# VHH binders against EKC/KEOPS complex subunit cgi121 (cgi121), part 1

All scores and structures are predictions.

Target 1, 174 residues: EKC/KEOPS complex subunit cgi121 (cgi121), of Schizosaccharomyces pombe (q9p7j3)
Amino acid sequence: MILPLFPETQVHVFVYENVSNCAAIHEQLISQNPIYDYAFLDAATILYKKQVYSAIIRALEDRRDEQMKTKTIHSEVILSLSPKTEISSAFRQFSMTKKSKNIVVVKIDSKLTEEEEFERLDKLVEGNRVEFSDEELQKLIDFKVLKKNYKLDPSTLENPLASILSSIALRGYS
Below, numbering starts at 1 at the first letter of every chain, in headers, positions and changes, except where a header shows other numbers; Kabat numbers aren't used for antibody chains.
F, E and O stand for the ipSAE by ESMFold2-Fast, ESMFold2 and OpenDDE, each averaged over both directions (binder to target, target to binder). V2 = 0.75 x the mean of E and O + 0.25 x the DockQ between their complexes.
Where letters were taken out, [cut] stands.
Atom coordinates printed by the task and the answers are left out, and those that the model quotes come from them; centres of patches stay.

## First folded at step 1 (VHH)

Design c13 (from c1 with K98R D99K L100S R101Y F103G G104S S105R L106S S107T E109Y T110D)
Fold by OpenDDE, look of step 4:
Structure c13 (fold): chain B 174 residues (1-174), chain A 122 residues (1-122)
Amino acid sequence: as target 1 above (174 residues)
Amino acid sequence: QVQLQESGGGLVQPGGSLRLSCAASGFTFSSYAMSWVRQAPGKGLEVVSDINSGGGSTTYADSVKGRFTISRDNAKNTLYLQMNSLKPEDTAVYYCARKSYYGSRSTPYDSRGPGTQVTVSS
């Protein structure tokens, strides 16, 4: 996938459910294994495609403007999902954990086609791939976690997307 | 053109074994996750087993765990299903199915073979 504002940057997003090896993946991430150079998100925290794209775009903008707060573009995506400025908080809120069962995987700056990237990632993730869509994401979301992460209240729950996107966009500006 | 063709089905007694094969052509077999699915008379389509593109990861329906084994030979573009300890409830048409890169829970496959009949009966 190519984002209009970043035509030279190829982005791929995948969703897996019933993943059995999240703990193993997590260990590889801790070890900074380059084979696992992705953003691994807990699907329980993701409700919309636009949520993910907004975070990706913000991360890319930060990189473009040399304003990244984290070490890698993928970690910046994780940070960008959070309304908080603290990196540790963002990771606790949105990153895949050892206990995760469903995940969203983001690859930025891929040199591979989506098919090739899928083949590569399919060897790393032991789970069922599902479509990256709002329909599938809503089946995986934990609304309690979502509400907590974005401090959603009854008024903002009428349009969660707007609130989420605002939180992402205005991080550090409240 | 994507082609999948199952073989190896037939009539077998309870407790018997069968080995299904699926010949794939018209696409890069090694790039796709594959599944065996089955449909019994009067029932919906049921996932039997899944295998990822490289063959390193497999999953099974609870009803067939310990009895069935899915495998693949990417060099031969062939998918296999070893079925042991067959039961009458395993009677169904078995299909080889290619998992879509953009598959969903409702539409996980973009290609499927014509199927092979497996009948388990005394």
Scores: ipSAE 0.015, ipTM 0.378, lowest interface PAE 7.8, mean pLDDT 92

Design c4 (from c1, 13 letters changed)
Fold by OpenDDE, look of step 4:
Structure c4 (fold): chain B 174 residues (1-174), chain A 122 residues (1-122)
Amino acid sequence: as target 1 above (174 residues)
Amino acid sequence: QVQLQESGGGLVQPGGSLRLSCAASGFTFSSYAMSWVRQAPGKGLEVVSDINSGGGSTTYADSVKGRFTISRDNAKNTLYLQMNSLKPEDTAVYYCAKSTYWLSGDRTSDLRGPGTQVTVSS
């Protein structure tokens, strides 16, 4: 996938359900294994494709502007999902944990086709890939977690997407 | 070129069992998720079950959950579907499919074999 504003950067997003080895993946991430150079997100925290795209775009903009707050573009994606500026908070809120069951995986700067990237990633993830769509994401979301992460209230729940995107866009500007 | 060939279909009575097999060639079988899909008379294609490349994760349609089991032998380039407690509503042509829906968003675009007929009737 190519983003219009970043035509030179190939992005792939994958969704896995019923992942049995999140703990193992997490350990590899902690050890900074380069084979696991992805953004691993807890699907329970992701409701919309646009939420993920917005975070990706924000991260890419930060990189473009040389204002990344984290060490890697993938960690920047995780940070960009959060309305908070603290990196640790963002990771606690949105990153895959050892207890995660469903995940969203983002690859930035891929040199592979989507199919090739899938082949590679599917060897790392013991789960079932599903379509990256709002419909599928909706099946995996934990609304309690979502409400907590973005401080959604009855007034903002009328249009959760707008609230989420605003939170992402305005991070650090409040 | 990708080739898939289903076998194991037939006529069974309600409550009976069948085991479908799919021989795959022309691609790195062990690198791809596989699916069983079926098409009943007058109906569209329905995904029956999915299995990831390594076989570590499987999914099932609600209609077959608890009765069907998908598995694979990557060394033999073979996909299996164990069908137990068969019902008349399971009557359909069953296809082995190399899943592409995550690329196109359309499961009907999956590469599949010619299919094998499964008929459940008393």
Scores: ipSAE 0.007, ipTM 0.242, lowest interface PAE 11.2, mean pLDDT 90

Design j17 (from j1 with D103G R104Y L105R G106D Y107S F108L S109F S113G E114Q D116N)
Fold by OpenDDE, look of step 4:
Order: structure tokens, then C-alpha cells, then sequence
Structure j17 (fold): chain B 174 residues (1-174), chain A 128 residues (1-128)
């Protein structure tokens, strides 16, 4: 897909459930295998499509403004999901772990169509692809983790999207 | 596959010095976004304790436990993908197996739980 504010940047987002090889993927990420040049997110931490898109946009803005805090655009996406400025915290909060079962995978600057990218990614991920939608994300979310990551309370839980987006947008502007 | 290999251990008299090395393979230490390399030790019958850590970031943030602060110094050589632990003023109480570990950078640099890769360890014995 193309984001309106970044028409030259093609972005793809995929959701996988029941992934059996997260540990292996994690090893490749640590090894900095270029084949795994994606942002791998724990789906338990993602509730909305707009949450992901907001993080992507934030990362792209940081890159545009030469204000990236991380070394890669995909790492910046992970950072951008967090209300905290600490990179380690962001990764701990939102990045896929060895124990993850469901994941959201983001590709920035893709040169491929969505289907082509999927075929490529499908070779790396051993799981079931599901639709990238709020409905599917809602099935995978861990609300305890969500509440913790964004410090949601009963008042904000009625409409958590606003709080999440604010946290993403205002990170570092306190 | 990520591997860590320690070296430099041995027998030394009290007041002596040793320099341990930890060579990382399977990833580029300087190329990682925000990993940390930490040094731990475990004496017989005791729990493993964190001693020091250094981040892979450009800033090279370091941390030390109170037990080694002022005596031990952690450093890195990106070209060699190696982290060092300079140990000075060694005491008999420093006798232990020393491990290097790699994991995500965290505020708790001396927590074993944040490290997911470990070396085999190197024995350090301080005795007269």
C-alpha cells in the first residue's frame, strides 16, 4: 500500500497467527540476516490497524527529518509504537519474542507487490496468514499487555485508540 | 548462530590483574541497534551475579555492580567484535567462572534475565 503522506514509499503489513518458528526468526534478526529485513511485532501488543500505521508514519517522519533514533527504519517502527523513548523498552514492549505465537510483520520500502512480498515472507514465517484488520487484531490482542504498554485506565479503555495514537504521536514531547 | 567465547582467565595473586575477552560471532556488535554485552560471574555454591555491561550503541553506555566498581572496566573493540573486562586489584572473593552474555539493552544491565546468549565461561582464580 501507499501512504498519502509518503507516496514514494510502499508499505506492506502482514499478520500471522499460530507461528511455530518465532524463536528461529528471532535468531535471524539478532544475526542481522538481511533476508529478515522486516519489523516483527508481537500481535499481542497490537489492537488497531491505525496503531501500526501511526507507528509507520512516525518512523517515516523521523527518517525524513533525519531524526531516527535507531539504525533501521524497521527498528524505528518498533520504537514508534512505544510511548517511551527508551529503545530497549520499546523492543521489550512491542517486538516479537522467541515465545510469540502471533505476529504482525511490517515491510517498509518494498519493491514488490503485496502478493510477491507475501510469497517472500511466507518462506520465512511458519504460520497462518490472517487479514490485517481490526477484527483479526482484536482476536490476537492481550489486553493486559496493552494496558501496561500504554498505561490505559478504565476511562481510556472505553476508547483506547485515541490514547494509543496520542502516545505514539507525542512520544518525546512531554 | 550467535556465539560468545570468553578467554583470558587464569590464576592470579591477590592484587593482580587480568583482562578477559569476549568474542562475539553470528552478529556484528557495532551493527546491532541496541544490544548489550554483559559480564557475569558465578562462584561455587553462589548465584550468578552481574558485574558490568556495555551497549552496542554509538554511545557505548556502561554499567557496573557495586562489587567491582572502581576495579573493573568494560570496553569494546568494534573492529574485533570483542568486549573486554579489565580486572584490577583482584581479591580472593573474585574467584569464579566468568561469563559474557548478549541481549537487549536494558536499564537493568546486570540482570541475567535480559541476556539470551551466553558464553561457556572462563575460570578466574585469585589465590596466594
Amino acid sequence: as target 1 above (174 residues)
Amino acid sequence: QVQLVESGGGLVQPGGSLRLSCVASGFTFSGSDYYAIGWFRQAPGKEREGLSSISSSGYGSTSYSDSVKGRFTISRDNAKNTVYLQMNSLKPEDTAVYYCAAGYRDSLFTSPGQYNYWGQGTQVTVSS
Scores: ipSAE 0.030, ipTM 0.496, lowest interface PAE 2.6, mean pLDDT 90

Design n34
Fold by OpenDDE, second read of step 3:
Structure n34 (fold): chain B 174 residues (1-174), chain A 121 residues (1-121)
Amino acid sequence: as target 1 above (174 residues)
Amino acid sequence: DVQLVESGGGLVQAGGSLRLSCAASGFTFSDYDMYWGRQAPGKGREWVSGITSGSDYTAYASSVKGRFTISRDNAKNTLYLQMNNLKPEDTALYYCTRGYSYGSLFPQDYWGQGTQVTVSS
């Protein structure tokens, strides 16, 4: 897909459930294998499409403004999901772990169509692809983790999206 | 049985070139991503390069990028590594490995015995 503010950048987002090889993927990420040049997110931490898009946009803006805090655009996406400024915290909060079962995968600067990218990624991920939608994300979310990551409380539960987006947008400003 | 057999290693002077080959058998080669790794004496295994099953994507370690080229011939069930501008620090046992069922990279389920590459200064 193409984001209106970044028409030159092709972005793809995929959701996988029941992934059996997260540990293997994680090892590759640790070793910084370029073939795994994606943002691998734990789906348990993602509730909304707009949450992901917001993080992507922020990462792209950071890149545009030469203000990236991390080494890669994909790591910047992970950081951008977090209300915290610490990179390590962001990764602990949102990045796929060896224990993850469901993941959201983000590709920025793709040279391939969505279908082609899926075919490529499907070789790396052993799981079932599901639709990237709020409905599907809601099935995968761990609300305890979500609440912890964004410090959601009863006053924000009526509109968690607004709170999450605010947290992402205002990271480092509060 | 899955087998990977590396060849093409040898002694070469710094700045020289070598072309490694990895002959694969016992599985559908074209269905798997393939990788090169190496291990220097006293050091751990490090990945060198990777190529997707259809050669639509290649990747390289920063230390070899621009000097090494990975390729494959699925019809011949063979993986290649063209190594140019070799350096003494490239001295290692080079081995090929298969990615896990379409997905998992280096070092995973199968690899060969390796071929020795020695670069003299």
Scores: ipSAE 0.000, ipTM 0.231, lowest interface PAE 12.9, mean pLDDT 89

Design q2
Fold by OpenDDE, look of step 4:
Structure q2 (fold): chain B 174 residues (1-174), chain A 123 residues (1-123)
Amino acid sequence: as target 1 above (174 residues)
Amino acid sequence: QVQLVESGGGLVQAGGSLRLSCAASGRTFSSYAMAWFRRAPGKEREFVAAISWSGGSTFYTDSVKGRFTISRDHAKNTVSLQMNSLRPEDTAVYYCAAGLFPYSTDEADYDYWGQGTRVTVSA
């Protein structure tokens, strides 16, 4: 897809459930294998499409403004999901781990169609692709983890999306 | 929670310019993306321009690109729309809107709205 603000940047987002090889993928990421040039997110931490897009947009803005805090645009997406400024914390909170079962995969600057990118990614991920939608994300979310990551309380849980997006927007400001 | 008040509308001849301003209340102005919408007579409200919470990013509907400029002032809690080379088809009530999602052309993504300011462009 193309974001209105970044017409020259193609973005793809994929969701996988029941992934059996997260540990293997994680090892490739640690070794910085260029074939795995994606942002791999733990789906347990993602509740909304807009949460992901907000992080992507912020990362792209940071890149545009030459203010990225991380080494790559994909790592910046991970950081951008977090209300915290610490990179290590952001990765701990939102990045895919060896124990993850469901993941959200983000590709920035893709030169391929969505289907072509999927075919490529499908060779790397051993799991079932599901629709990138709020409905599907809701099935995969761990609310305990979500509440912890964004410090949600009974008042903010009345509108979780607003709280999450506010947290993303205000990172580094409060 | 957030109150928006537009100003700057009026009558102008085709080819002329206007500057709209929107004053936002509240301490959380910096957390909101801001946008301008407009509703022409007999038409539905449509997206015009938006600016990110930081003010670093903007986007526009195609019909106003190159003519309109959206900007914001965090110190004053205001968002502005500089409209140049105005056309009769720009005649509308212009609304200021605030939302948490950084970029959207969908009015449903904006939670707060101003009362609107009327812009009339004569031929």
Scores: ipSAE 0.272, ipTM 0.673, lowest interface PAE 2.0, mean pLDDT 92

Design q32 (from q19 with R99G L100Y G101S Y102S Y103D F104L R105W D106T S107P S108R)
Fold by OpenDDE, second read of step 3:
Structure q32 (fold): chain B 174 residues (1-174), chain A 123 residues (1-123)
Amino acid sequence: as target 1 above (174 residues)
Amino acid sequence: QVQLVESGGGLVQAGGSLRLSCAASGFTFSDYAMAWFRRAPGKEREFVAAITYSGDSTFYTDSVKGRFTISRDHAKNTVSLQMNSLRPEDTAVYYCAAGYSSDLWTPRAYDYWGQGTRVTVSA
């Protein structure tokens, strides 16, 4: 997939449910294994495709502007999901954990087709791939976590997307 | 309340050894990677060593490889740094840190920090 504002950057997003080896993946990520050069997100924290895309765009903008706060573009995606500026907080909020069961995987700067990238990623993830859609994400979301991460209240819960996108876009501007 | 308490620092001659210990409380120890950082006088805090939450992997800055060993005890919620063949350039305040991020080398990726323990290596 090509984003209109970043035509030279190919992006792929995958969703996996019932992942059995998140602990192993998590260990590899912490160990900075280059084979695991993806952003691994806890699906329990993701409600919308636009949430993911917004974070990707924010990360790409930060990279473009040489304003990245993290070491890699994928870690920047994770940070970009958070309304907080603290890197560790963002990872605790949105990154896949060793206890995660469902995940969203983001690849930035892919040189492969979506299917080729999937085949590569499928060697790393032991789970079932599902469609990257709002419908599927809605099945995997933990609303308690979502409410906590974005400080949603009854007034914003009717349309949480607006609040989420605002939080992502305005991080660091409060 | 989260607490990281370092101990084991002191004065040692070049070539000597010290073992630093950090006792952690107030959070789920097994969920966090643990690390040691140090700050020498007039210098910025720098990464020394880290160990993953499981203890399966360890990382070291180049200058301490082969001399320092990081380990953790899940039963006691402690992380240790065995420092051998100490050099005057190892003189610093050593800090224990707990992190959740995949970037173990970045101080900003760590949530909790100890107060530090001073290590002085004389020539």
Scores: ipSAE 0.040, ipTM 0.403, lowest interface PAE 4.0, mean pLDDT 92

Design y14
Fold by OpenDDE, look of step 4:
Structure y14 (fold): chain B 174 residues (1-174), chain A 120 residues (1-120)
Amino acid sequence: as target 1 above (174 residues)
Amino acid sequence: QWQLVESGGGLVQAGGSLRLSCTASGSTFSSYAMGWYRQTAGNEREWVAFITSGGSTTYADSVKGRFTISRDNAKNTVYLQMNSLKPEDTAVYYCAAKSPRYWGSRTEYWGQGTPVTVSS
């Protein structure tokens, strides 16, 4: 897909459930294998499509403005999901772990179509692809983790989207 | 601090074989992922093969079935066995070491490169 504010940048987002090889993927990420050049997110921490898009946009803005805090655009996406400025915290909060079962995978600057990218990614991920939608994300979310990551309280739990987006947008401004 | 030194390049006929070696001078070699890349004049450096610290290997489609990457941690060395070489494999081959960190400070080390020429 193409983001309106970044028409030159193609972005793809994929969701996988029941992934059996997260540990293997994690090893490749730690090793910085170039074919694993994605942002691998723990789906347990993602509730909305807009949450992901907001993080992507922020990362792209940071890159555009030469203000990236991390080394890669994909790591910047992970950082951008967090209300905290600490990179380590962001990764602990949102990145895929060895124990993850469901993941959201983001590709920025793709040269491939969505289907082509999927075919490529499908070779790396052993799981079931599901639709990238709020409905599917809601099935995978861990609300305890979500509440903790964004410090949601009873007043924000009824409609946490605004709070989440604000946290993403205002990171570093408080 | 880390230095990588490639060797084993040279001239070979199509269908022939070469074995490249890359020796690291740094400590904790076993913790680093190693890779081979190649570059031709006027083109970007392209990834060829990769081996994790755990020994998992991956290959570019263009070399699958022909190239084999391996490592000897006791010798701080990574190898690239290249079989069934083709003229299109002609390039300068570079060894790379990647820090064992997913996030934070990512350090890459590169060798000086070793030329491989495959004649028709």
Scores: ipSAE 0.317, ipTM 0.714, lowest interface PAE 1.7, mean pLDDT 93

Design y40
Fold by OpenDDE, second read of step 3:
Structure y40 (fold): chain B 174 residues (1-174), chain A 120 residues (1-120)
Amino acid sequence: as target 1 above (174 residues)
Amino acid sequence: QWQLVESGGGLVQAGGSLRLSCTASGSIFSRYAMGWYRQTAGNEREWVAFITKGGSTTYADSVKGRFTISRDNAKNTVYLQMNSLKPEDTAVYYCTARGYSKYYPTEDYWGQGTPVTVSS
């Protein structure tokens, strides 16, 4: 897909459930294998499409403004998901782990169609692709983790999206 | 602050073999994934082979079955065994080490490059 504010940047987002090889993928990621140039997120930490898009946009803005805090655009996406400025915290909070079962995969600067990118990614991920939708994400979310990551309380649980987006947008502004 | 020193390049006939070596100056070699890239004049640098911290290997399609990447952590060295070399393999080969913190990627290091020429 093309983001209106970033027409020159193609973005793809995929969701996988019941992934059996997260440990193997994780090893490749920490080794920075070029063919694994994606942002691999733990789906247990993602509740909304807009959460992911907001993080992507934030990362792209950081890149545009030459204000990236992390090494790669994909790592910046992970950082952008976090209300915290510490990179390690962001990764601990949102990045796929060896024990993850469901994941959200983000590709920035894709030169391929969505289908072509899927074919490439499908060779790396051993799991079932599901639709990137709020409905599907809601099936995969761990609310305990979500509440912890964004410090949600009963007053914000009625509209978690607003709180999440605010946290992402206002990261570093405290 | 790491330095990577490549060696083993040179002239070889088609069908021949070369073994490239890359030695890192650091003491924490095991923390880094290692890879080989190659570049010809006027073209972008392309990755050739990669080896994870855990020893898992990945190869470009163009070199699969012919090249083998390996590492010796005790010697802080990564190797690229190149067999059945083709003229198309002619390039400057670069060693890379990719750093990673406990949670996220950090600095990359590159060697100076070693030229490989495969004659017909």
Scores: ipSAE 0.655, ipTM 0.861, lowest interface PAE 0.7, mean pLDDT 94

## First folded at step 2 (VHH)

Design g13 (from j1 with D103G R104Y G106D Y107S F108L S109Y S111D P112E E114R)
Fold by OpenDDE, look of step 4:
Formats: C-alpha cells, sequence, structure tokens
Structure g13 (fold): chain B 174 residues (1-174), chain A 128 residues (1-128)
C-alpha cells in the first residue's frame, strides 16, 4: 500500500482474529526483539480503516518533521491513535495486550510485497487473517472501549469517524 | 557462519551471455529466517553498485537496478541453495568483479550496507 502523501513509503496492514499467542508476542515486544518490528494494535479499539491510516499519516508526518515523541515509527503510530499526548496512556488505550484476542498489525517502510510480509508475519502470529476492511473491523470493535478512548457522546456518535479523525489530527493542539 | 561462493565468471564478447552462480551455506531458503541475496559489481576505479536482489521468501520477490533491468535476471534454486544471475546482452561497461551478498532482512534492499556476508567475487570481462 502506498499513501498519496508519502509515495516513497510502503505500508502494510493486517488483521488477525482469534489470536492465541498475544502474550508471547507481547513478551517479544517488551524484549525489543527486532523480528517483531511492527505496530501491534488491539482490534477492539479500531473501528475504521481511516482511523488506522490517519494514525499512520500522523506518525509519518511527525517523522518527516523530526517531531516524533517516541523512539520508533511503529510506536509513533500507536501514539498517533490517541487523543492524549502521554505515551503510556496511548499504549494502554490502543496497543495489543497479553489478553488481546484480535489484533491489527501495521508495518511501515516495508520493501516486501504484501503477501511476502504476510508470510513473515504469519510465522509470528497464531491466528486467522481477515480482510482489512471496515466491515471486518466492525465485527471486532468494543464500542465501550471506543467511546472511552475518544470520549464519544450521543452527539458525536452520529458520526464517530469525524470525531476520531479530529482527535488524531489535533492531538497536542488543544 | 554464512558463506557465499561465486562462480561462472569469465571472458565474453559484447552481446554475449553469462550465468553467475552463488552457492550459499549456513542458511537455507526454506528456513524460518528471511534473507536477501544480492548481486553487486565493482569496476576498476568505481564504487561497488547493487545490481539485483532476491528474497528467500516463498514468493521470491526480486529487484533490479536501472543499469541491468531487462538484461539481467536473478533466480534461485532452493534445492541447491543457489542464486543465479543470468546476464544477457553484455556490454564492455559490464566488465567488473561481481559479488554475491547475503543478509538477514525484513525488506528487500540493493544497498550494500544492508548485507553482512560477501563472496570472494568473480571476474567478468566483456571485450571483443
Amino acid sequence: as target 1 above (174 residues)
Amino acid sequence: QVQLVESGGGLVQPGGSLRLSCVASGFTFSGSDYYAIGWFRQAPGKEREGLSSISSSGYGSTSYSDSVKGRFTISRDNAKNTVYLQMNSLKPEDTAVYYCAAGYLDSLYTDESRYDYWGQGTQVTVSS
């Protein structure tokens, strides 16, 4: 996948359901195993493809402008999902946990094809790959968590995408 | 522990063809690790340049530099753990020492700095 604003950066996004080894993956992340150089997101917190894309774009912009707050582009993606500026808060809100069942995985700067990247990632994740689509994400979302993360109310729930995108775009500008 | 051995170099006339081989040891293409195997060359008085690379994945993605695209083809034989560089329509400008290189990569690169293991090189001379 190529983003229009970043034509030189290839991005891959994968969705897994019924993942049985999130705890093991989490341990590898804590150990900073370079093989696990991805953004691992809890699918329960993701409702739209555009939500993920917006976070990716925000992270890439931060990198471009040398304004990253985190150490890696993938951690910056996680941060960029959050309306809050605190890194720890963002990770608590959006990152995969040991108890996660469904996950969204993002790879930035890959030179591999999507299928080759999947082949590599498939060795790390024990679960079922599903399509990266709003339809599939909607099946995995926890609306209570979503509402909490973005402070959605009855008014903003009429168009939650707009509220989410605004939160991502305007983080740190309140 | 990874070792690479090139072969197939020699003297050829302009317009001719050669096939270089790179036998790898210390890893297998069917293994769990992901490697890129690349071909490089260095002409006298010039910097080493990347020509082509192939991944060890089941899909076998390839890349080519503009200088050799359409003339050179990289391929692999997993059973022999060998990577080949088929060079067609050779030109005098292709005269150089050709090197095979390998590295553990999560992406496909033609930058020599991304490769950790190198062969001894094989001489290719294109001359009438």
Scores: ipSAE 0.010, ipTM 0.280, lowest interface PAE 7.7, mean pLDDT 90

Design g19 (from j1 with D103G R104L L105Y G106D Y107S F108Y S109L S111E P112A E114K)
Fold by OpenDDE, look of step 4:
Structure g19 (fold): chain B 174 residues (1-174), chain A 128 residues (1-128)
Amino acid sequence: as target 1 above (174 residues)
Amino acid sequence: QVQLVESGGGLVQPGGSLRLSCVASGFTFSGSDYYAIGWFRQAPGKEREGLSSISSSGYGSTSYSDSVKGRFTISRDNAKNTVYLQMNSLKPEDTAVYYCAAGLYDSYLTEASKYDYWGQGTQVTVSS
């Protein structure tokens, strides 16, 4: 996928459900295995495609402006999902854990087609790929976690997208 | 494979100081923002207690439990891939086996279950 604001940067997003080896993936991240150069998100924290895209765009903007707070573009994506500025908070809020079952995987600066990237990633993730859509994300979301992460209340829950996007966009501008 | 090795423990009198070291292998602090190293201790008959943590992030955020705040200082040496715990003003209550642990993120001070790798531990005894 090519984002309009960043036509030179190819990104891919994949969704997996019923992942059995998140603990193993987690271990590889600890070991800094370079073949796991992705942003691994807990799907329980993601409600909209636009949420993910907004985070990606924010991360790319940070990189463009040399304002990244993290060491990698993928970690910046994780940070960009959070309304908080603390990296640790963002990771706790949105990153895949060893107990995760459903995940969203983001690849930035891919040199491969979506299918080729999937074939590569499929060797790393033991789960079922589902469509990256609001419909599928809605099936995987934990609303309790979502409400906590973005401090949603009954008024904002009517249309949480606006609140989520505002939180992402305005992080650090309070 | 990630391994952690503690050292620096021993016998010290009340009011004394010790410096513990935790040498990590299998990953590097400079490699990513994902890692945190934490220090824990476990006294006989007590639960394991989180004391301090330090992240691998560029900011190197640190945290301390109330029990050791102001007395203990955590630091890192990326070149040696080592984390240190400087313990000052030691008390008999500080007697325990001290462990270093590694995991993702940098704020899991009190949650031992969030750390994935553990050292063998080093005994610290504070006694007159």
Scores: ipSAE 0.032, ipTM 0.415, lowest interface PAE 4.3, mean pLDDT 90

Design g5 (from c1, 13 letters changed)
Fold by OpenDDE, look of step 4:
Structure g5 (fold): chain B 174 residues (1-174), chain A 122 residues (1-122)
Amino acid sequence: as target 1 above (174 residues)
Amino acid sequence: QVQLQESGGGLVQPGGSLRLSCAASGFTFSSYAMSWVRQAPGKGLEVVSDINSGGGSTTYADSVKGRFTISRDNAKNTLYLQMNSLKPEDTAVYYCAKSFYGDLYSTRSDYRGPGTQVTVSS
């Protein structure tokens, strides 16, 4: 996938359900294994494709502007999902945990086709890929977690997407 | 080129069982998720079941959950579908499909076999 504003950057997003080895993946991430050079997100925290795309775009903009707060573009994506500025908070809110069962995986700067990247990633993730769509994400979301992460209230729940995107875009500006 | 060939279909009575097989070639079978999809008369394609490359995770349509079991033997480049407690509504052409997305959208026609007919009738 190519983003219009970043045509030189190949991006892939995958969704896995019923993942049995999140704990093992988490250990590899802690060990900074380069084979696991992805952004691993807890699907329970993701409701919209645009939420993920917005975070990706924000991260890419930060990189472009040399304003990244984290060490890697993938960690920056995780940070970019959060309305909070603290890296640790963002990771606690949105990153895959050992207890996660469903995940969203983002790859930035891929040199592979989507199929090839899937082939590689599927060896790392013991789960089944589903379509990256709002429909599928909606099946995996934990609304309690979502409401907590973005401080959604009855007024903002009328248009959660707008609220989420605003939170992402305006992080550090409110 | 990708080649898939289904077998094992046939006519069975309600409550009966069938085991479908799919022989795969032309790609690294063990590196790809696989799916069974079916098309009933007058209906569109439906994903029946998915299995990841290593076989460590499986999914099923609600309509077949508890009755069907997908599995694979990567050493034999073969995909299987054990179908138990078959119902008339399971009547369809069943296709083996190379899965990129783990759903119907990844089951391109050029990544499916010719299909095998399954008919459940009393």
Scores: ipSAE 0.005, ipTM 0.241, lowest interface PAE 11.7, mean pLDDT 89

